# VH-VL binders against q9h9l3, part 272

Target 1, 176 residues: q9h9l3
Amino acid sequence: PRKMVAIDCEMVGTGPKGHVSSLARCSIVNYNGDVLYDEYILPPCHIVDYRTRWSGIRKQHMVNATPFKIARGQILKILTGKIVVGHAIHNDFKALQYFHPKSLTRDTSHIPPLNRKADCPENATMSLKHLTKKLLNRDIQVGKSGHSSVEDAQATMELYKLVEVEWEEHLARNPP
Short names: E, the ipSAE of ESMFold2; O, the ipSAE of OpenDDE; V2, 0.75 times the mean of E and O plus 0.25 times the DockQ between their complexes.

## First folded at step 13 (VH-VL)

Design E24 (framework fv_unasnemab)
Fold by OpenDDE, second read of step 14:
Structure E24 (fold): chain C 176 residues (1-176), chain A 122 residues (1-122), chain B 107 residues (1-107)
Amino acid sequence: as target 1 above (176 residues)
Amino acid sequence: EVQLVESGGGLVQPGRSLRLSCTASGFTFSDHYMDWVRQAPGKGLEWVAEIRNKFNSWTTYYAESVKGRFTISRDDSKSIVYLQMNSLRTEDTALYYCARDEFDSGYYFDYWGKGTTVTVSS
Amino acid sequence: DIQMTQSPSSVSASVGDRVTITCRASQGISSYLNWYQQKPGKAPKLLIYDASSLQSGVPSRFSGSGSGTDFTLTISSLQPEDFASYFCQQANSFPRTFGGGTKVEME
């Protein structure tokens, strides 16, 4: 089987009125939750809204942040050829301006067996926080300091592991 | 051509300190994590320490056997990685290799120095 | 810590022989497994990375396989220059750990 990693990104607002989501932090963990990558990233455009309440990103984090193009190269190098697990991962890929092969992508926000296990509607989109609390009995994204992308990536991986066997079998029979 | 050259090894008594250096050339030093790996005489390989970038600063990892005694650091302006070894023990006797850490589909040591010998003896 | 159990510790073989070395991890390490060759008085040399990827410049007679906990290094047809020690190494977690090594000797 292919190597598996989980990814979580934090975004800030750029462009007019800060409506453009730009990558400002990226965390990648391996199957065991060990951190493979964790960097602050400098967007190419001026930051209008740090979205600190959610992103945890502050102006001071951008002082020596890794330029986007460099960070993107580093991240893509890690992701290439791997199964990539994430929650609502299309947002992460969009911010990265990179799209991983669908056959190698696992989105925990769209795994019916995971929702079923959490006593949620199979077709509903549940938050990472809710699933983590329900299935792992762990609180994430607490406080007002913003999200921890490492914590979120680790939680995402642990959630996926709960349904990995079943879901991989399903995907084998029903390739995307 | 990628080159790693270790120096600083020698004979010391237990409890003493020694500082190893590894000078790198032939590649962009700052782009790579660096590791120390040691090999006792006639024995296998033992990972010692790694220094890697985190949030544009350096994060360090150590083997349990050297935690609290050894410190890995680097000077990117000089392309040098260091290993400060304090409170040396006889079991620290080994050939110490500097290794470049590379990641593509995984993490691996693709280049090694020739090593520098550290002998701890009373 | 992840323990890497390598077997055999030594193997006697002849030129042309097929040689197989195994490495078992105490827990799952996905494909974060590398193989190194070390000749007497020399530094280790990377052979295989990511369990099955052949390092540039390494002869095709070397191959790696496995995932999770069980891994194998194979030399399809042993050559005179292949008599050496071989080590597996996991890169999944810290601390990084090596197998105990396998010495391939001439029969």
Scores: ipSAE 0.024, ipTM 0.611, lowest interface PAE 7.2, mean pLDDT 92
Fold by ESMFold2-Fast, scan of step 13:
Structure E24 (fold): chain C 176 residues (1-176), chain A 122 residues (1-122), chain B 107 residues (1-107)
Amino acid sequence: as target 1 above (176 residues)
Amino acid sequence: EVQLVESGGGLVQPGRSLRLSCTASGFTFSDHYMDWVRQAPGKGLEWVAEIRNKFNSWTTYYAESVKGRFTISRDDSKSIVYLQMNSLRTEDTALYYCARDEFDSGYYFDYWGKGTTVTVSS
Amino acid sequence: DIQMTQSPSSVSASVGDRVTITCRASQGISSYLNWYQQKPGKAPKLLIYDASSLQSGVPSRFSGSGSGTDFTLTISSLQPEDFASYFCQQANSFPRTFGGGTKVEME
């Protein structure tokens, strides 16, 4: 099924001590890695910690950023009814305040065949950076300016495509 | 409701130029790829050009028959896609359609305008 | 360029008939194949995208199948409004290319 997209979100810290993760950027790509959506998103709460080392988000990106409510509507319109691929995707869905059906969710941090191809324990949770380097021979999340959610979403889709056939067959026989 | 309205067609002599416009409404124009497809009288469909969305840096693609002569561009603030046609040939005579290229599940033209007629004749 | 060979060029059919149109790509295009309907004097209308996905609002009597190089559009029970031209189109590679079309006409 080509009704499949990959998502990666960046979060900033809000709330006490910046411990709450709030959506601040979302990137969605199609099966071939073309970008369907990539917007900076303004959280409704005061940003305490930009978490720039990981998020790549700076105060300048919040100028003209799309308000959370509007961004959420745009994002959910793209995701609804599609197979959504992500890495540790529960964090993205939590930040979106959205529940996506498990039958249409693919998490590359919890796909045993993918870990097996990377010569990692099947039950381990491996980072996107590690799996991409091992399986695609490509470095992502390079440098000190934070991650590119577009790059991460593209890598996530490519990783899933390595195991798509066998994993879809597994899910058909073992529905979640 | 999604609408695409083409304009700018007409009768022109070989070697001249013409600019087609397509005004879009009813959707977030800047998020979509836009294409031009033409149809010569009594013939089939021929893809002409594509311009990608803002998230893919407005990358452009052309059919070999029009490369170097036609330029596709867009103005996202006005929701208009253009086709600048230079050095027109009699073979360019066709009805020109503007189409929205949806790319969330494959790539497909889900909405088309009614077309604008271009006739290149001496 | 990927050439799309569509057959037949025309078919005469009656209401209630099952109509099958085929499209063959000169190279593998995975499932990146769309089907359009065009009535005289009108713009094309999307019927099927990504080889087998039915466009919203299109009757369920239309179905698409195939992958790689060989594709089929089927109309299970032809209705009066289905007399039209049908075109396949590959979206795997640039340039995008269309089949030559099939005219479904009344017997």
Scores: ipSAE 0.784, ipTM 0.902, lowest interface PAE 1.0, mean pLDDT 93

Design E25 (framework fv_unasnemab; at its last look DockQ between E and O 0.49; V2 from the best seeds 0.65)
Fold by ESMFold2-Fast, scan of step 13:
Order: sequence, then structure tokens, then C-alpha cells
Structure E25 (fold): chain C 176 residues (1-176), chain A 122 residues (1-122), chain B 107 residues (1-107)
Amino acid sequence: as target 1 above (176 residues)
Amino acid sequence: EVQLVESGGGLVQPGRSLRLSCTASGFTFSDHYMDWVRQAPGKGLEWVAEIRNKFNSHTTYYAESVKGRFTISRDDSKSIVYLQMNSLRTEDTALYYCARDEFDSGYYFDYWGKGTTVTVSS
Amino acid sequence: DIQMTQSPSSVSASVGDRVTITCRASQGISSYLNWYQQKPGKAPKLLIYDASSLQSGVPSRFSGSGSGTDFTLTISSLQPEDFASYFCQQANSFPRTFGGGTKVEME
């Protein structure tokens, strides 16, 4: 253990035709997978498309959801100064309207040794579902009722732990 | 800003019960694990119990010495954690601290109350 | 249960001295070890968490090191306010367990 957390966010569609991705749920777990944060988040704009198949968000989740501004403050307080692990994490940071230092960011969709362990091309972008099945022998994101951001954040941390020693040594020799 | 205030201690006879309370302020109570730690007069620290946050189903853990006699619980709406102590023994005599268990970087007690004294004597 | 053996139980020191306290776990606890300071009549205060992370507001003369089973707390240049008891604590497994404590006394 160290100052390291894993994050996964769910987004809904706002704006014209639901084209804008707005934060609607965020889960953060510690090194062992304990849940530090898991709240439904109310976007400041009208939700056009819940994207329920992917997000798992339904209208009822918005009734008592935490307003975006408040949720953002809570989330950033947890992330600041820590190594943050995610999968395609740039999407999560964009939804949070947040810049996290690259030196403290770990993206499991772009770690060559992790792809190598999964018998995938080192420079390919593999889905979280695929890597988790290959390396942890676990099925996530099962069914059509949407993803669990808690499950995804936990899987992401476990995947990173498989290459943590090797990758941290690489980053120390090759700072981003 | 962060404060933890224990209450409910006192003198009690063996076999009886006491309920300790710890009122928290200055942080989002429902997001934190909460623990009780005790210290017998002139002795070291002994962990008693933990209750996890709302995101981890308020799961509870106990030291073997108190298991079956003590119950930890919480009321997130009031920002209070409780320790119900039944079948008290002279060996339970101690200063009882409430502690906030931060778990973002390991697991550690970053804030403690001043403690409440429990004396079990005939 | 994981037993935490702390040494020495007491040490006499003078202002300006380097003081080292050790803590040994009966089994591997990774870096899940914390150090607390306690002054007479006061609640414990967190100094170091996760073996080597300095708590905000704690003077830089305090440092922690180690992993697995062997851990140390070092005070590089003892100050008058540092005469106190120090406790290590493992957070790897339940029950949480504390070391027996080290009293740092004026020589």
C-alpha cells in the first residue's frame, strides 16, 4: 500500500442529441478494494440520454443524487496528491473537469507489460472486460443492466497490482 | 475543524452495561470508518472495535476479548458512533477513545477524541 | 493474531540526540504500519502512516521506514516536546494490534 486509489466514473448524455458526456456516478477504491466513495451525481444540465446499457444509470438514481459541484469537491479531495489508477482514465478526468498530474496517473488501457501478460499486442488498447477475464479469470460488466463502477474500479486496481513493481520501476527510469 | 467527543463513561459494577457515544463534527461522517481503542490505567493501547462506512455496508469487527459482549453501531444522520458494552468485567476498566479510521493510504487513526473513562469495580 | 514487538521499552536521551525505535511484526504486514505519539494525559497523535508517510503538521525530524516485518521510527534531532511515549500499530489484519510502547525520557 501507498497513496494510490482507483477510480471509475459513469456518464450520461446531456446537451444536443445527448452528445455531451456528463458525470452521473463515481466510485473510488483504495489499494485493497475498499470503497472510499460511491455516489450518484446529478449533472447541472438536463439528461437527454441515460445510456443505461453502459452506465447503469436510471431516472430513480437522480432523485437524491449529489449535485455535481459538491460531488466534484468531494472527489478531488480524495484524488489530490495520490497516484490515481483508471482505465481510459482521460474520460473520467474530462467528466470531472479536472487535471491530474501525468506523473501520478496510471492508465491500465496503456500499460505495455499488462497487455503482454494478457497475450495482447503491447501497443493496443484493450477493454477492461477483456483484460480482467484474461488476467484475473473474472467476468465483469455482465448483462445489459449497465456497469458497476465499483466493480470496474476494483478490477482496475487488481490489474494494476499485477504490473505495479515493473511499471513503477519503468516510470522512475523514464519519467512522463 | 475535525472533532470527536466521547461520553457515557462512569463507574459501574461487574455484570452491568454502559453505552458510550462519540459525536463527530467537521467532516463527512458517513464516508469514514470509526473505531474504539481503549487504554487501561498505566498500560498500552488496545483496539476494541471498528464499524465501516456506508459504502462498505457498515461491516463490524471486534477484538476477541469483547466479542459477544460489545456492539459497535453508528447513526450517520446524527454523526454518532456508539459502543454498547454488556456483561462488563473488571478487565474492561480503561479510558475509551473514539478514533477516525482514514483508509485512503493504508489504514490509520488520524483523529482521536480525548476519551471517556470506564471503571468496572465492585 | 499479529504480535507487535516494540523495542526498546524505554530510552533516555538528550535534546539533539538521534533516537531510533523499532517494531517487529510476527508475520508480514506489507507497509500497513502506523506510528503514534502520546503525551501524559493526552490522546495519541498520528505521526507516520503506511510505514513512511509523514502526517500533515508533523515535524520533518520524524521519519519512518521498513516493510514486511521490520520497521523503524527515527527522530533525527530530539526536541524538548518529543519526550513522550511512542506506539506502533499494524493495520494489515484484524484484530488491529499495537506495540507495547517506547517511553522516551530525558537523560
Scores: ipSAE 0.796, ipTM 0.908, lowest interface PAE 1.0, mean pLDDT 94
Fold by ESMFold2, look of step 15:
Structure E25 (fold): chain C 176 residues (1-176), chain A 122 residues (1-122), chain B 107 residues (1-107)
Amino acid sequence: as target 1 above (176 residues)
Amino acid sequence: EVQLVESGGGLVQPGRSLRLSCTASGFTFSDHYMDWVRQAPGKGLEWVAEIRNKFNSHTTYYAESVKGRFTISRDDSKSIVYLQMNSLRTEDTALYYCARDEFDSGYYFDYWGKGTTVTVSS
Amino acid sequence: DIQMTQSPSSVSASVGDRVTITCRASQGISSYLNWYQQKPGKAPKLLIYDASSLQSGVPSRFSGSGSGTDFTLTISSLQPEDFASYFCQQANSFPRTFGGGTKVEME
């Protein structure tokens, strides 16, 4: 079988008025939730808005953060050739300036069987927090200090496992 | 090029101590799990200890036969894994390998050093 | 502890032969089973991880199969460089445990 990892990223605001989302943390976990990678990343552009309430990123995290170019190389080396699981994963790939093959991408925000298990409309885009509470009986992203990308990546992998057999069979029958 | 180089082996009497070192190069050491595996002369392989990466709190695990006597540790700034071996016994006589433990799909030892020999004899 | 029973302990074979080595776990280990090759005086070399995944640089004549408790390493057409000892190893649980080894020798 093909190697499978889960990824989650936290972004900060760069560019005019802080509207551009730039990568500031990335976490990657294996199938069992062990952490393969977890680094704070210094964007190549000036940070206008740390977005701390959601990102958890503060100025002190950037002092010794890994420069984006180096971190991107490390991250892509881990992702290449693997099935990558994420939640709304297009945002993570955009922040990485990278597009993973569709056939190797799994997005827990867009898996109809997962939505059905949560008693949600199968075409709805559901938040990671909601799905995790409903299906795993766990509270993530608690408080006002921002998200943990490790916690979020681990939750994303556990959610995918709930539908993995069914969804992998579906994709084999219906190649993207 | 991944390299693992063990050192610190030798001949020692029962009850004494040795410290093994494994110097790593060619990869991001702090991101990887590291293990010690030993092989008695003419025998099979026996896992000894594991130390996990910085992201997993450097958690350690030991074979029952060495628990309480051996301590695995690492210095990520120097890319070195250590095995402190106390209260050595004749059954600890073996070639000790340092191994890189990949965990992106299961857990497996993808690179091994050449080993360092520990002989425990009176 | 999960015991790994490896069979046979040795096999005599000729170049071109198909060689099959089996490994049985004392309890289920899913697919967390690795295979290593070891030549005399050398460190082990990873061949197969996660039951069936071929390590980079390993020839395609090596293949692994199985899940649960019963696993097989197959060499489809033995080459001169394949005379060596082979070990299975489970990674499902601590302690990590190895099979007793299989020595593949020239007939």
Scores: ipSAE 0.589, ipTM 0.847, lowest interface PAE 2.0, mean pLDDT 93
Fold by OpenDDE, second read of step 14:
Structure E25 (fold): chain C 176 residues (1-176), chain A 122 residues (1-122), chain B 107 residues (1-107)
Amino acid sequence: as target 1 above (176 residues)
Amino acid sequence: EVQLVESGGGLVQPGRSLRLSCTASGFTFSDHYMDWVRQAPGKGLEWVAEIRNKFNSHTTYYAESVKGRFTISRDDSKSIVYLQMNSLRTEDTALYYCARDEFDSGYYFDYWGKGTTVTVSS
Amino acid sequence: DIQMTQSPSSVSASVGDRVTITCRASQGISSYLNWYQQKPGKAPKLLIYDASSLQSGVPSRFSGSGSGTDFTLTISSLQPEDFASYFCQQANSFPRTFGGGTKVEME
């Protein structure tokens, strides 16, 4: 279980009309919620939409941001060989232009026992905010200042820990 | 090669102050937690203090025996961790080790300095 | 505080012997248990972390096991260079605490 990390990324809009989601912040926490990584990241393309309301990213954060290629290398070094937990994690991996092995990936947006525990339909896709409120009695992503990727990563890890034993047993019997 | 070199030890009287330094090299200092561990003559190991990295707000933790008297701090630009020791007591006499703390796959001290000796005596 | 009770405090053994050292925590510490070796006049050296993970460069004759409150360090076949003191350390809670140590001596 200690070879487990949780990741959350914030993205900004690049490309025509800002429709391309580009990595602008990445946070990684260990099993205990300690922060292993938290950096603003400079996309390779011009930012058209900071999506500040959701991402929390502002222009000032990009002044000393880590270039994408460098950040990607740092992040991949941390993730390699570990079980990676995230919420709707395919979006994070897409933004990172990296795909972790499926057998070592845990997506809290697709764990039926977690939904069941939250009195939600098992096959529904619930938000991190909703699950965190229901199961941890904690409010995240509040206000208009945007999300905190550290907070979200920590919440994701705590949620997974609630169903870790059951889910790991399930995966052992049903390898992806 | 990872290296940790302690300095600042010496002989002092009770009630006096002393500041220890640990200079790190061979790794990205700012990414790691750093700890002090001491060993009284002929005795076992005793954890003293920990300071976390920039991602964790340089949070500090102390053993009860030194709380309020000792202060751990760091200068990431110089790759140095410090231990300010005030109101020293005879029971603080020990060899003081600086240790690097790994925390990505557990919490353990994978590298240690050679230590610096602190002797508190009247 | 979590107290770490290490036993035995000393053990006499011969080269080739199997040596077992135990460490008991006063409360559950999951697998946050590390083992260190210390030779006279030297700094401690990490042997095992997370109860059973062998540190890089450490001989395979060293192994760790256990979880919760009871942990064991085993040297399958004692070598001349293994005569030293050994310490367990919990990393579950603050303050971090060490066992009292075990001195492995030549019989």
Scores: ipSAE 0.854, ipTM 0.931, lowest interface PAE 0.5, mean pLDDT 96
ESMFold2 (binder alone), look of step 15: mean pLDDT 93; pTM 0.945
OpenDDE, look of step 15: ipSAE 0.827; ipTM 0.922

Design E26 (framework fv_unasnemab)
Fold by OpenDDE, second read of step 14:
Structure E26 (fold): chain C 176 residues (1-176), chain A 122 residues (1-122), chain B 107 residues (1-107)
Amino acid sequence: as target 1 above (176 residues)
Amino acid sequence: EVQLVESGGGLVQPGRSLRLSCTASGFTFSDHYMDWVRQAPGKGLEWVAEIRNSFNSRTTYYAESVKGRFTISRDDSKSIVYLQMNSLRTEDTALYYCARDEFDSGYYFDYWGKGTTVTVSS
Amino acid sequence: DIQMTQSPSSVSASVGDRVTITCRASQGISSYLNWYQQKPGKAPKLLIYDASSLQSGVPSRFSGSGSGTDFTLTISSLQPEDFASYFCQQANSFPRTFGGGTKVEME
């Protein structure tokens, strides 16, 4: 079996109206929740909206931030060949301008057994915060200081571990 | 070449303290988790403690059998990991190994020292 | 704590024999299972990590398999230098725990 990592990214707004989501922080944890990567990242374009309330990103974080191209290279080295776990992970991959193989991707926002375990509709899209509270009895993304990508990545991994055996068996029988 | 050299073992009476050291060389010490594993005479291996690197806040973990009595620490500037052993018991008698923990490709002990012997006897 | 049950505790074999050692975890540990070899008076040596990955420098006659709770170490053709003790170890959670060990002896 392949090694698993969980990823969570924070984005800021770029472009004329700040509607473009650009990578500003990326956190990667291993199966046990240890941090493998956690860096602030400098987008290639001017930041129009830091989205601090959600992203937790402030202007001061960008002073010594890792340039996007460099960070992308570092992140891809970590992800390559691994099973990558995330929540609504397509957003993270889009911000990274990288798409991991579908067969090696696990999106906790689209795992019916996980929703079932949380007494949620299997086909519903539940938030990471909700699932974490229901299944792990833990509060994440609290306050107004923005999200912690490390915390979110760790929670995502822990959630997946709850259904890992069942889901991996399902995927083995039904390859994406 | 990776090397781990344990020292500090000896004969002590129950209730006494002892401090073990493990000097590392041949690799970037500060990047790696470090562990202590012990082996009583003629017995199997028992994990004792682990200390993470600075990136992971130097978090420490302990076996229940030593929790509250043993303290693992590290000095990255000297490439040394320590094991402070207080309130020693006869059951702590063992050969104590220092081991490097590789965490990037999984959690495993890829390098071990030769060990240092701790004997607790009245 | 995760208990690691290793079997057999000892096995007598001859050179050329196929030797199989099993390790069962009390709960799922994914692939976070390592195998070590220990010779008398020596420190343990890593053989297999992550259930099935062969450590660099280890002969190909050693192999590991399994996931979840059941794991196996196989020596396809036992060599004279393989007579030793073997230990499994889970790295899924704390405390880290080892199997009781298997001593491979000459028949």
Scores: ipSAE 0.006, ipTM 0.601, lowest interface PAE 10.9, mean pLDDT 92
Fold by ESMFold2-Fast, scan of step 13:
Parts: sequence; C-alpha cells; structure tokens
Structure E26 (fold): chain C 176 residues (1-176), chain A 122 residues (1-122), chain B 107 residues (1-107)
Amino acid sequence: as target 1 above (176 residues)
Amino acid sequence: EVQLVESGGGLVQPGRSLRLSCTASGFTFSDHYMDWVRQAPGKGLEWVAEIRNSFNSRTTYYAESVKGRFTISRDDSKSIVYLQMNSLRTEDTALYYCARDEFDSGYYFDYWGKGTTVTVSS
Amino acid sequence: DIQMTQSPSSVSASVGDRVTITCRASQGISSYLNWYQQKPGKAPKLLIYDASSLQSGVPSRFSGSGSGTDFTLTISSLQPEDFASYFCQQANSFPRTFGGGTKVEME
C-alpha cells in the first residue's frame, strides 16, 4: 500500500445560532483500518450546538479534549505528503482550516466508478451509509447517539479500496 | 532522541521464567505498536510478539514457537513494554530486541534497542 | 506462515559497485515489505519501508522496488560503511517473518 490514510471528522456548531461548523473530533486510519489518531478536539469558540444526533459529541467529551491548535498540528503531521481519503472531504479540510493538494486527495462521494458499483447515478452524491450498505453489506451510523468517526473512516478506506486500482489508473491518465 | 533500553536478560535453566523490560523515551510511547524480535547467536532475525496501542485495543500477536509460553504487555504510564517468558527452552537462547512499530505507511520497525541476552542452558 | 527467501546469502563487492539483493515471498504481500541493515554487534537499522519508501536519514544510494511476491533492494554505489548484513521482512500478516539475510562482504 501507498502512503494513504482515511480521515473522518465530527463537527459541532459554533458562532451565531450554531451555524459555523467547528472541529470537535478527528479520526485517521491507515490502509488496513488501524487507528492512527482519534481525539476529541476543543474548538477555540464557544459551542452553541453539539449536534449530538450526528456528531456523537457531548459536553463531557470536551473536558479533556485537545485544544484545536495542538490537534491541528498533530493531524497535519499525519496527513502531509500522504494520499488522504475521505467522504465529502472538503468539509473535513474546511474544519481543519487546511489545504491538501488535489492530486493527493480522494473523495469517495465523487468517484463515478464507486457509484456505478452501487447502482447509483455517477453524478449523484451518495451518503457514506448508503454506499457502505450497498457495497460492503455493512450497517454504519446505526442508532441515535451519533456517528463514530473511527467507523466512518474505516468504511471510507474500504470503499476506496474497491475502486483503488481503476481510479488511480484514471488519475494517472487524467491528473487533477 | 528516540531511545529503547532492554533489560532483564540472563542465564536460566530450561523450564524456568524470565521477564524482559524495554523502557522507551523520546517519543509518545502510547501512540506506537511495540514488538519483540530475537536473534540466536550467529543466526538471523525472528519476530516474537507485538502489542498494539490503546486506539487498537492493545491487541497482542505471537509467533507460533512462543504461543502459550510468552506474554507481551505494556504500561503506557511508565513507557515500558514487557515480555514474560515462561517454560523456557534451549532454542529460546537469543539476543532479544524491542522495536518501535510505525504503522502509518505499512508496518515497520524504525527504532530498535541494543538488545538483552537470554541464555537458556543447563 | 509466509516464508521469505532472500538471495544471494552472501555477495562479495567493491566500493563503487552496484549491489542488488532480492527477496521472494511465498504468497502475495502487496507492498508490506521492509529492508533492514545490520552491522556486526549492532542492532538492525531500517533502510526501506513499504517496499520503496526511503527512511529519513538513509542515503539515497539505497532504493527498494517490487510488489506482490518479488522485491529488490539496490545499493547504487557501494560505500565502505555499507558492508553489512541485510534482511527483508514482510508485514502483511502474522506472524511477521524475515528473510534469511544477505551478507555484503568486501572483495
């Protein structure tokens, strides 16, 4: 395997009416799904909305959470120079206030062959949950207590591996 | 500076026990998998055991030759990895290295200690 | 267990020579192969990981290639400090296994 990791972040609402998405947890896994990083992260701004139904973040998780500036440094050390796989990964990079080169970015929400394997329109943005059920026969994001970013990152890597050979060949011929 | 220091080796009779320790410094010990690798006098390298970090449930793995006799464990608060060796055999005679296992780009032993010698003889 | 077969078991070479060491796995291991150097009386030192990635601080004359079952370590221009034993190691599955080693000796 190449220098390749998968990432998934959980965000909480900050700013007016909780409409700003701020990083509150980040999970990074290696090619085989082993966890390289999984920390709760304390946003520098006051949390207005924990968005617990989706994020799984609760007030108690913030007590020993790593401050944003420190967490960001740790995460960027892991991501730099690697192919980074994510689902709707723009949201994760935005929350990290980070630019990752497009040539080293893989977004499983925008890979036409992956949608094709799932019998979905190639231009549709399918949810991670739907693609994982269709292609891996696995239920993720079950229940009402929020998502596990570890589970999501692992599923994202496994989904990418289904199209890795085909998609890397495509990118080699059609560089971004 | 990353440093791994093994201790606990010695001369023991067959059937006895030894506990090896490896004290780590210079890095965040709790983030890494840790392994034991041995080398019999004049021979090549043989992997013995691995213990994963807490993110990965401190899962342990063993070479078949030591399974049931050896136990790997770790104390993250002290930055120590242990190898408890029971029912020792003459073929366990070797220099025992502890190694730090990076797993961000494959799995590889990027730092090794100098080793501690275990001699099993009557 | 995945068996790792290294060849040659020894090679005599002179400073400036190109040295090639091969390692063959008994089953596919993708790119989960590492190369280590060991000098007499010393612990092994990582040279190459994930088949082709050069470890920080290792001279660029060392390179690795291969995938699946066949792997190669190349020293493009042998230096005096390179006379040592070299071992490949697979990390695809448990147990982790090492090749038998290759001793690079002065001619």
Scores: ipSAE 0.730, ipTM 0.885, lowest interface PAE 1.2, mean pLDDT 93

